# VHH binders against q9y6x5: the designs that were tried, part 24

Target 1, 379 residues: q9y6x5
Amino acid sequence: LPPKLLLVSFDGFRADYLKNYEFPHLQNFIKEGVLVEHVKNVFITKTFPNHYSIVTGLYEESHGIVANSMYDAVTKKHFSDSNDKDPFWWNEAVPIWVTNQLQENRSSAAAMWPGTDVPIHDTISSYFMNYNSSVSFEERLNNITMWLNNSNPPVTFATLYWEEPDASGHKYGPEDKENMSRVLKKIDDLIGDLVQRLKMLGLWENLNVIITSDHGMTQCSQDRLINLDSCIDHSYYTLIDLSPVAAILPKINRTEVYNKLKNCSPHMNVYLKEDIPNRFYYQHNDRIQPIILVADEGWTIVLNESSQKLGDHGYDNSLPSMHPFLAAHGPAFHKGYKHSTINIVDIYPMMCHILGLKPHPNNGTFGHTKCLLVDQWCI

## First folded at step 16 (VHH)

Design wi39
Fold by ESMFold2, look of step 19:
Structure wi39 (fold): chain B 379 residues (1-379), chain A 127 residues (1-127)
Amino acid sequence: as target 1 above (379 residues)
Amino acid sequence: QVQLVESGGGLVQPGGSLRLSCVASGFTFSGSDFTAIGWFRQAPGKEREGLSDIYGSSESFTSYSDSVKGRFTISRDNAKNTVYLQMNSLKPEDTAVYYCAAGEYIRGSDHWTYDYWGQGTQVTVSS
């Protein structure tokens, strides 16, 4: 009997794609629901951090997934593709699917959302798929809908993740309108398939569905490279993450490394950890390295090589190019309402409200999302 | 057990054409949206250069480097698990060993990674 929620992410879906490309299926979804035109995500604007911020309501410094590549000096552990399942990395927060399935008569289901195949606080999603990029959208959707329809205790919270348009965005860049138009048309067709499948299974009218993303994408170029090897000998530091936010672990005196980097490029800001701007909320975690380098929009930090990327993300979260959108449909949401902006951390307390869950301490503000919800006064 | 075998190289005159083939075994690239087959080349004493790739499970998505755009065309035959590179208007500068490679995209990597490589086939453009 409890309300149900499906949270869907299309990775790297820049907010202004909605204005610049045709989305007949997504626009029909929005017409009968709500749209938030810009979601201000968290710094750094990378995949793992922002997906975890959505489901915890926390800034990266608070949930501990501070980048796609991380290092912990005490344990000597590295977070990477091959080591992304170690609960050590994820245990600084409690994601919503854990809270949900610990309630009586509730289960959670997941298809590929970052962290859902990890036993966080000794609790893994009740139904899940191990990450495998070769699994089609159709198969992910079939598993999710099967679990929503046929589980006891019932699945009340489900997630679904898809790698596009991020994969193609890195390959082409957002300014390649011919290729991105074809990529985005395929994504819109998948959204149409999603809605059609939910209708055919009798789920559409009573399931709340959020379609969102973690970040946008900006155009890169071989003409906008910052070559670190030109500024500092590689032997003076360990590189934890490279671009567009480099994470630098000094091997020698930190001030000496900082001084070698501070004038390296006018297109890169160099921060000692304590000098990282407060607006980033990116200081108070041991996984944030002593020095970070933040490239300007569209610039790529490299080690004396060319870059294969024509699109990238991870930049300053104030940049509109880094912002995704959010659309939602279901009994909890108004019909035909547009909202200008929310913070990505606001999604968590809204989802907790929809599901009737007590949120853990978080950085979101429920009041920012009240206008989306039928049971709230929009003041 | 993933294997890629190139064929179709040889000697041609400037302005000529060749078609390279890359036969894949040990996987089916059309079964995944996030597996790509790419063509690369390496001339003596030069760095390996990416030329073109193709990906997608049913609909093909392609890319081309500026050095070959308009002259080279990538295509595939999914029934034969084979990718082709049609090379037209060949120039002496196109002389190199040509390789095919299989790549993938995974969440959080922020780039396509090519981990499986063929042995290469020599293309020589000379009078």
Scores: ipSAE 0.819, ipTM 0.925, lowest interface PAE 0.8, mean pLDDT 93
Fold by OpenDDE, look of step 17:
Order: C-alpha cells, then sequence, then structure tokens
Structure wi39 (fold): chain B 379 residues (1-379), chain A 127 residues (1-127)
C-alpha cells in the first residue's frame, strides 16, 4: 500500500510555546515520534505565504503568494483573506496535493488548508471542504479521517488546518499567560482528539502525521505604533498591505514616496523593491510592490486609526518569535528524536520522499530532514 | 437574517450599575470557536469604540478595553443565545449608545471582524 501522510497546521503556534506551556498530548505525540524545535519560515511570516511554502517548498517570490493581501498591476486583480479563490494567484506553483493526485491510484483530501479549495493547474483535491471558520475542528477531523480510511482511490495525502492559536494570539498577545494558557490547552486537547480518532480508526500505526504551523506571534502594544500619515499624504500612494510589512504602490514618483517614508520611524526599514535584502528571498515577483516597509519586532504600522490587536506576525523571519515548530509521527519517522532547526521549505522534499513523489523544483534541502526519517542515513 | 437586539439601557446615577442584554437570532454564536459577540459604544461627537467581546464554542474567552476593564463584565447564556454586559461603577464618561455586534475570525486575518450590529441602546450616566 502506498504511504499515507496527514499534514496538520495550527496557525500561529510559536515554537517556544512548547517550552513555556504544558502540552501533555503533544508531548506524547513527540515522544513516539520526532520534534523539530524551531522551523525558520519564509518572509513575510504570514499565513497564506507560509502555508503555500510548506506544500511547495518554495520561497514566496517563487510560488507567488507573497502576502495575505496582494495586488497585480497588470490584471488589476486583488487577493485577500476574503478573496483567495482565483487560480490566478496560485498557479505559479504546483502544491504537493496536486502532484499526489495526478499519480495513479492516489487521491488527496483537504480541510481548510490555504489553496485547497481552489483548482490549481486545473486540478482540485478529490476531497475538500470549502473554507468556513464556523466548521468545528471535530467536523474537519472527521471528514479528513473518513476520507483517509474509506476513499477509492485511496487518499494518500491530506491536510488539516485550524485557526488557533493565531486568532487568540492576535487578540491577547503571546505574553498574556493567563489567556494563552487556556487557548493552548485547547490546542493540546485537539491534538489529543486527533490521536484518539486515528487510533480508533486503526490509522495510527500506518499513517504519517506532521503537526506544524506557519508562523509564531510577537507582542504588540499601543505604545509601539508607526503612523504613516505623519510621514506621507495618503493621496500619494495605494496601500496594498499594512502591518508589519507594508506594501506601497506609489501614485507619484517612487523616489518621492521613498524619500518621504525612509525616515518615518527609527523602528521601520524602508526598501525599494530592488534593495530588499537577499536573505528574504522576496524580490523576484511582480506581485511585490515597488516599496515595502518592514516594522521592527513588536511595532505596528498604522494609519490614523487605532489598532486593537495585541499580537501580530509577519516580521523578519529570522526572529525567534516568528518561528513555528514541527512534530511528526508514523512509520517514516524515528521515535524519540529531536532536531534543533530546519527551514520551512525543507518540509516539501521530505513529504515528497515519504509519499514517493518526484518533487518539483524547490528551495528545500532534503538533507536537512534526513535524521528524522528511518530509511535515511543520518550524518 | 441575523438579528441582534439590545436592551437594558437607561438613566443611572454615577456609581450605579446597568446590565445590558443582547439577544441574537438567525445564528448560534456558541456553535463556533471563531464567532464573537462584542459590545461597542458611541458617545456624542466621538467614534465608536470596542469595549468587550466573548467567543468560544465551549469555553468562553473574553476581552476588555482598558476603559472598562475591572468595571464591566461580559457573559453569555448559550441556551438563550444571549450575551450580557454587566456595567458597574458607571461614570458620566460612559454615557453613549451601546451596541452589540456579531463577528468572526477568518483565516489569514489579523483581527476579528464584526459584520452584524444591533440597533443600540442608550445609556446615560448623570446625577
Amino acid sequence: as target 1 above (379 residues)
Amino acid sequence: QVQLVESGGGLVQPGGSLRLSCVASGFTFSGSDFTAIGWFRQAPGKEREGLSDIYGSSESFTSYSDSVKGRFTISRDNAKNTVYLQMNSLKPEDTAVYYCAAGEYIRGSDHWTYDYWGQGTQVTVSS
């Protein structure tokens, strides 16, 4: 039988939560599997870009999902969290569920993972749920596990997405120990439900399961605001994305806009597109706007309006607060093995290996995950 | 057809208390972990401000603005599909029209969005 893989994402699960809070179910999962303590994600550290990087192995400039809000100047199209279903935005890459499904005697399933309810390269997952935040984790889990267990052709790759602890992280901030403790306990309980469900269905021993996240969360404050309106008139530019990485489309001369913004705040770096640091791998795409603003950790870019969020993400991907973790269990993985760090793009070639798929060209390094796998020699 | 109906407003002296109610119809807010009911207010000549919200399908999670923290308490009755705002130690500055709103969190967002609003109820704090 072909190997099976379930990829689970808990949005906004910062890596150091594992050190600062108790996760009895997740720890048991890890004890019987592997843990990567820190995963360096891609810049910008946002939901849609990083989830697509996980399943493509590509930097954002390469797969084309460069933010949660995008604008294409040629087609005049907009991308947003409420407008994400146009294949135009996703077709610059081939996600793993498409690759998997194009194989003989295989199908893919998805519950709410970004891009899975969109036909990409004229292929949509055989089984999927349209995104609806009102759908419970239980229902998502039940559908995924039913498809994994009863489908023909068999589902060999499945994704499961949950919006916490990101939703609450934005509301409370990651430093609210009282509220975040309760939120994270619920996440651990959901992991318990996942494991229990798999065991009840007889899937636990044969199914490879990866539990990961797209990004972390940093503490924000009303005392750390960067007001763009104090630096430049709103009529001089179009705002495509705001905080903590603002995407600026100038309505006047780009140089003039740049000059008005470059010294706006000591807690914000301003880059012309061609001057964006190479380490971000965030330059070679037309969907990246002519000017980007990058706020320092914990600073929020605002207009003349108040922000109510106490946590945010999207910052420099070298910041530990932006890093998620990866845990895995199943026949492909060692038991009781911990690894310090990988890059988020490394997950894709690993998943391809597990599933016996030929990977598309990608930015991941298979060698970084070798030690996690039982069939590989670990140096 | 989602509807929110506020009640419980009125005239109260400084230091007094009021309990506002928001009855939701057309949806069940306790059915989702990502549906919130929030209380807002708008004073004359000022912008509408958020005061408190509550969300969670089983366990309740609450938040408060600094302006009302320690004085106001949000709660809910799932069986009645009703959210309450207990307002204690009221001040003249609390005079405003109070609104309840229903909202949700969606994937890829950085905030909770409120899309449905009640008609509002007047709260006046005066000696």
Scores: ipSAE 0.911, ipTM 0.957, lowest interface PAE 0.5, mean pLDDT 96
Fold by ESMFold2, fold request of step 21:
Structure wi39 (fold): chain B 379 residues (1-379), chain A 127 residues (1-127)
Amino acid sequence: as target 1 above (379 residues)
Amino acid sequence: QVQLVESGGGLVQPGGSLRLSCVASGFTFSGSDFTAIGWFRQAPGKEREGLSDIYGSSESFTSYSDSVKGRFTISRDNAKNTVYLQMNSLKPEDTAVYYCAAGEYIRGSDHWTYDYWGQGTQVTVSS
C-alpha cells in the first residue's frame, strides 16, 4: 500500500512530562514504536515558528515565521495568533503538505496545524479545517481519519493539532502537579482514543503516526518580572512582541534605544540584531527586529507590575524545559527503540524519506533519524 | 448574541459571604475545551483585576489569583449555563464592581483572552 503519514502535535508538551506524569496510552504507543526523549527545537521556542520548522526543516530565519507576533516594515503588515492567514508570511518556504499535495496521485489533509488553512504558493491541502479552537479533538480526529480512509486521490500526508497541554501549562505552570496531572491524563486519554479509532478503521497497521510537540514549558512567578517601563519610555519604540523574547522596533536612533535597555535587568540579555548569538540561527530575516530582549528562564518581561502567566515558553532553545519529545509508530519505524535526541529540523527530511518526497533545501540531517527507520542501517 | 448577566451583589459586613451568579446566553460553557468564564473586579481608582476562571468541556479546570485563593470558590452548573463565585471571609478591600467575562484560548496566543463582559454587580464590604 502507498506510504501514509499522520503528524500529530500536542502543543507545549514538555519532554520530561513523560517521566514525571503517568501516560499509560502514550507509553503503550511508545512500547510498540520509537521514542526520541528530547527534541532540540528552534529559537525562539514559540508555537508558529516551531510548527513551521517541523514541516519545512528550516530555522526560523530561513522560513520567515520568526515569532507568534511579527511586523514587516516594507509592507506594513502585521502577523499574530489571530491574524495569520496572509500567504505573504508563509511563502518564504515550502511546507511538506504543499510538496505532497503537488505529487501525482496523492493529496494532503489537515486538522488545525498552523499554516494549513493558508494557500501557500497558491497551494492548499485538498482537505483541511479552518482554524477554530472550539472544534473538539474528536471532531478533528474524525475528519482526519475519514480523509485518510476515503479519499481519491488518497490522502498520504495528514496533520492534526491540539492546543493542550500548552493552554493549561500557561495557566498553571508545569510544576503544578495537581492541575497538570489532570490535564495530562486527559491528553493521554485522547491519545488512547486516537489509537483505538485508527485500529477500528483498519488504519493502524499501515499508517505511520508521529506524535510530537513544538516546545515545552517553564515555571514563571510574580517574583521574576522584568519591568520594561522602568527602563524606557513607550514613546521611543514600537513593541512587536513582548515576552520572553521582546522584539523592539526603535522610533528614535537605534543605538540610543539599545543604551537605554542594555542594563535594564541582569536577568535579560539585550541584543542588537547583528550581535544575536550565532547558535540561535536567528539573524538573517528582515522580520527579526533591530533589537531583541531575551529573558532568562522563568522570567517574564512586562510593561506594568503583574503577569497572570504561571507557565511560559519562547526561551533559549538550549534549555531542556523548552524541549518536546517525539514518538512514532508504523511500518516505517522500528518497534521498542529509544533514541536520546534529534533536532526538530531533522523531522522534515525523515518525513520526506518516509513519503518518498524530494526534500527542499533545509537545515535537517537525515542521518540523525536513520536509527528510527526500519529501512536504514543504524551502525 | 453572547450575553453575560451577573447577579448576587450587595452590601455585606466584614467576614460575611456572598454568592455571585453569571448566567450566559448565546453559547454553552461546555461546548469547547478552550472557552473560559472568569470573574474580575474593579475597585474605585484601581485597574481591573482577574480573580478566578473555570474552563473545560466535560470536567472543570479552575484557577485563582493569590488575592482570593482559599476564600473564593468558582463553580458552574452546565445545565443552567451558569457560573458561580462563592465569596467567603469578605474584607473591606474586596469592595468593587464584579464582572463576569467569557474568554478563549487560541493556538499561539500564549494567554487566555476575554472579549465578552457582563454589566457588573456591586459588592460593598463595610460597616
Scores: ipSAE 0.821, ipTM 0.919, lowest interface PAE 0.8, mean pLDDT 93

Design wi39
Fold by OpenDDE, look of step 19:
Structure wi39 (fold): chain B 379 residues (1-379), chain A 127 residues (1-127)
Amino acid sequence: as target 1 above (379 residues)
Amino acid sequence: QVQLVESGGGLVQPGGSLRLSCVASGFTFSGSDFTAIGWFRQAPGKEREGLSDIYGSSESFTSYSDSVKGRFTISRDNAKNTVYLQMNSLKPEDTAVYYCAAGEYIRGSDHWTYDYWGQGTQVTVSS
């Protein structure tokens, strides 16, 4: 029988939550599997880009989902959280569920994972749910496990997505221990439900399960605001994305716009597109705007509007607060093994290996995850 | 179809208390972990301000703005599909039209978006 893999994401699960809070169900999951303590995600550290990097193994400049809000100057199209269904945005890469279906006589399943309810390269997941935040975790889990268990051809790759603790992280901030304790407790209980469901269905021993996240969360404050309106007139540019990485489309000479912004705040770096640091791998895509502003950790870029969020993400991907974790369990993984750090793009070649798929060209390094796998030599 | 109806506003002296109610119809707010009911207010000449919200399908999660923390308490009755705002220690600065709103969190967002609004109820705090 072909190997099966379930990829689960809890949005905005910062890696150090594992050290600062108790997760009895997740810790049990880890105890019987493997843990990567820190996953260095891709810049910018946002939901859509990083989830697509997980399933493509590509940096954002390569897979083309470069933000949660995008603009294409040629087609005049916009991408946003409420407008993400156009295959135009996704077709610059091939996600693993498409590969899974095209390389083998296999099916894929998806519950709310970004891009899974969109036909990419004229291929959509064999089984999927249209995104609806109102759908309970239980219902998502039930559908995924039903498809894993009863589908023909068999589902060999499945994705499951949940919006917490990101939603609450934005609301409370990650440093709110009282409220975040309750939120994270609920997440751990959901992990318990997942494990219990798999055991009840007889899937637990044979199914490979990865639990991960796309990014962390940093504390924001009303005392750490960068007001762009104090630096430049709004008529001089179009704002494509705001905080903490602003994407600026100049309406006047780019140099003039740059000069107005370059000294706007000591807590914000301003880059012309060609000067974006190489380490971000965030330059070689037309969807990246001519000027980007990168706020320091914990700083929020605003216009003449009040922000009520106490937590945010999207910052420099080298910041520990932006890093998620990865835990895994199943026949492909060791038991009781802990690893320090991998890159988020490394997950893709690992998943391809587990599923017996030939990976598309990617930025991941299979060698970084070899020690997690029972069939590999760990050097 | 979705409607929110506020009640309970009125005139109160400084230091007094009021309890606002928001009855939701056309949907069940407790049916989703990512549906919220929030209270907002708008004073004359000022921008609308978020005060408090409540969300969660089983367990309730609440939040408060700094301006009302310790004085206002949000709660809900699922059976009545009603959200309450208990306002204590009211100040003249609390004078405003108070609105309840229904919203949701969407994947890839950084905030809760409120799409449905009540008509508002006037709260006046004056000696």
Scores: ipSAE 0.912, ipTM 0.956, lowest interface PAE 0.4, mean pLDDT 96
Fold by OpenDDE, fold request of step 21:
Structure wi39 (fold): chain B 379 residues (1-379), chain A 127 residues (1-127)
Amino acid sequence: as target 1 above (379 residues)
Amino acid sequence: QVQLVESGGGLVQPGGSLRLSCVASGFTFSGSDFTAIGWFRQAPGKEREGLSDIYGSSESFTSYSDSVKGRFTISRDNAKNTVYLQMNSLKPEDTAVYYCAAGEYIRGSDHWTYDYWGQGTQVTVSS
């Protein structure tokens, strides 16, 4: 039988939640599998970009999903949460579910993972759900497990996505221990449901399961605001994305716009596109705007009309608060092994290896995950 | 169609209490973990202000603005598809039109968006 892999994402699950809260179900999952304590994600640390990096192994500049909100100056197209189904945005890369789907006697399934309800390179998963936040985790789980168990050709790769703890993290902030403890308990219970479902169906021993996330969450405050309106008139630029990484499209001379913004706040770095630090791997794409503003951790870029969130993400990907975790279980993985850190792009070549797929060119390093795998040598 | 209807507003003295109700129809707010009912208010000459919201399918989660924290309490009755705002220790500055709104969290939006609004109910706090 071909190997099977289920990739699960709990959006906005910060890595250190594992150290600061109790997760009986997840800890049991880890005990019987492996844990990577910190996953360094890609810049910017947002949902669409990082989820696509997981399944492509590419930096954002390479796979073309460079933000949750994008603008293409040539086609005049916009990308956002309400407009994410145009293949134009996704076709700069080939995600793993497409690669898998194109194999003989294999199919892919998806429950609301970003990009999975879009035909990419004219290929869409044989089984998928259109994104709808109103659909329960249970229903998503039921569909995914049904497809994994009863599909023909067999589903060998599946994705499952859930919007928590991101939604609540934005509302409460990660430092709200009272509310976040309740939120995270619920997440752990969902993991329990997942494991139970797999066991009930007889999938647990043969299915590889990865539980991960796209980014963490940092605490924001009304005391840490950067008001762009105090630095530049809105008539001088178009805002493509706002906080904590603002994407600026100048309506006047770029240099003039830059000069108006460069000293706007000591807690914000202003970059011309060509001056964006190399470590971000966030330069070589036309969808990156001419000027980007990067707020310091915990600072929020606002306009006068903007509302304040208590938690946010999208900051420097070197910040621990932005890092998610990775846990895995199944025939491909060791039992009771913990690893310190990997890069989020390393997940792709690992998944390709597990599934026996030839990976597309990517930025991941398979060597970083060898210690997680039973069939690999670990120094 | 989605409809929200507020009630319970009126005139009250400083230090008094009111309980607002918001009856939702056309959807079940407890049917999704990512549907929220929120209370907002708008005073004359001021911007609309978010006060409190409640969400969650089985277990409910609540939030409060600093301006009402400790004085206002949001709750819900799933069977009646109704959300309540208990307002205690009312102050003259609480005078406003109070609105109920239904919202959702959408993947990649990074915020809760309220799309459906009631007509509002007037709350006046005066001696």
Scores: ipSAE 0.930, ipTM 0.966, lowest interface PAE 0.4, mean pLDDT 96

## First folded at step 17 (VHH)

Design hb15
Fold by ESMFold2, look of step 17:
Structure hb15 (fold): chain B 379 residues (1-379), chain A 118 residues (1-118)
Amino acid sequence: as target 1 above (379 residues)
Amino acid sequence: EVQLVESGGGVVQPGRSLRLSCAASGFTVSSNWMSWVRQAPGKGLEWIGDIYYGGSRFYNPSLKSLVTISRDDSTNTLYLQMNSLRAEDTAIYYCAKGKDYEIAFDHWGKGTLVTVSS
């Protein structure tokens, strides 16, 4: 009876990869569905924050996952990629899989989407995989399709997360055409695997599928480094996160720390929390530190001239290089329709509509996605 | 011209392993989803498993622990590894090329006979 939705993320899939590389499988998916060419994500343009924004419809300041590395001064707790399981961090919002599975006769399934192996509001996804980056796409796909096909009560909302092309984008940089072509061809083949498997199981015609990403990737260089040690002694602050948005907790007078940093580099903006631009929606949460440093695109903040990635993300969300795409197929979506842009927070109210769920208060605008949907007036 | 040529069949003692090959020409194996299917004497076709574009593999649940499908992109060849063979595994084994985005096959090989007997 209930509509079904599979939400897929290929991490770090920059929108213009679609124009600069060949994707026969993804293009076939788009031809039979819809494409949003650019999705404007949330600042900071990092993995945990943007994946949580997709499933909550909230800006980072509102859902509380404000970076991949966080410190909460009230509780003295630390969050990182290797220390992300404390529900404390996730409980400032209710992700869509929690709302979904609390409905009568519904379940949720997850193959490694950030947060799905955490009991958020004492509720964990009905079926899930503990995060482990060594688990193959094949195994993730097998588990998610098995749960979609065989569960009682039925799985009506499912998520699937894959680490590429983000991992390779960091390793090679988005401008390495040879390596990125090979990586992106593999991603396209995996999309082919997904579509073919859904057809073989008889799921394709009645399952809504969204393929999207959290952010893009920009090229870095050894010639574009900002050395904090040249500007300020380590002893004057605690470093919560480093690059490209550094999170600075002063150990001495905040204004003094700010003054030492403000002239550090012409390629870095230094903000007191209250001066962070309103367009970032990145101010009203205690987990946002008193001072942030925002590097210009392609610049890397370093302490000791350590080796750096050749590609990175986290920069200003107005940058096209930080924007992913969204493609979708299924009974809820038009076929052969292309749309220029939406905000990443708009995905949540659209998904709630598709699933017949009442959305929690959020920052998305349902009207921005109406033209994608067959049951809506688009004029 | 699309061709699929299975090889590696023959008479094998029970309990042994066997690897079948499927040499493909006229198309790229990794650009297609591919399948192994068998037909025992007097029986219908039995699906063994598939390998998809990105290398994801799916098997008949009754055979899952007994078989492994692989491919070698450099030689454009599909493989079927079979372990702990039994008399009921006696069959003609076929390699098949799937139709993109459909549940049907474009092309079949002529098959290779595997006979499991002492």
Scores: ipSAE 0.615, ipTM 0.874, lowest interface PAE 1.8, mean pLDDT 93
Fold by OpenDDE, look of step 17:
Structure hb15 (fold): chain B 379 residues (1-379), chain A 118 residues (1-118)
Amino acid sequence: as target 1 above (379 residues)
Amino acid sequence: EVQLVESGGGVVQPGRSLRLSCAASGFTVSSNWMSWVRQAPGKGLEWIGDIYYGGSRFYNPSLKSLVTISRDDSTNTLYLQMNSLRAEDTAIYYCAKGKDYEIAFDHWGKGTLVTVSS
């Protein structure tokens, strides 16, 4: 049988949740599979960029989804979560579902993974759901499992996306033990639903399943705000993205804008595009604005508005609070193996290997995931 | 001790609706895979539907439009709502507790009889 892979994302699942909360279903999943305790994601640590990095193996500067909100100065186009359907934004890379679908006797399916409802390189997933946050996990799970079980040509790669615990993390903050315990229990139960459904359909033994996330969550506070209006007049720039990494498009001389912002707060680093640290791999794309502001962990960049978020993400990708986890189960994976850390871009070459796909050029390192796989030598 | 007790059965006219209850004790309904099944006279067991840990529900395609499964966590009770009942829906209806991640049940109720007759 051709290899099959289901990639599942629970948005904003911080890695250390596994240490601080109970996950009976997920732990059973891990017990029969593998766990990577920490996944270093890409900068900025936001939803669209990191999900696209998972499926392309590329840094944000390379795949071109550099934020949840983007602006292209040449075409004057805008990108946002409510305006993400233009292939223009996605075509700088080839995601794995496209690669998979172009193979003989294979098809791809997707339940609301970012970019899957867009024709990329003139190819759209054979089966997909348009993004709708109101659609239940049940319906998403039903469609994905139906497609995995009954499609011709067979679905060999599928994605499943869920918005929690990110939404709740924003609302309650990751340090709210009471509310987050409730939320994370629900997530664990959904994992139970997934596993049970796969068992009931006879898919469990032959299906490789990866459960991961795009980023973590840090605690925010009303006492940790950076108000840009105190530093610069709003008329001097256009804000493309706000917090915790602000993308600034100057309306006046860039140097003047920079000088007004560089000393705005001791809890914010201000970079000219050419001075962005190399470790971010966030420089070589025209969609990155001339100036970026990077708030320290837990600090929120605001205008003359109060933030209601008690948790946020998008910060420095070296921060543990920004890191998700990866768990996996299936014929390709060992049982009962734990690994300390990988890079999020490493997932792509691993998935390609599992599916027998030739990977496109990417930033991942296959060697980082070899120990997870039964068919590889691990020293 | 684990117990499942079905109730709500009886004689009903065709086209009517009926809600069955399954009161559970000795375990938490919301923490388990639960199922409804029925057995018509002279026939084998027929699967009606399931409700999983997170609340996901799956139904027999032949019955999906006519049934809804739900649960109340506060009362630890499983429900089966049936609409537009037909004579062929006459059966003993059972609730069952599933085994975790298996296609098997470890506990059954005694069942409740539903008779659809004009």
Scores: ipSAE 0.800, ipTM 0.925, lowest interface PAE 0.5, mean pLDDT 95

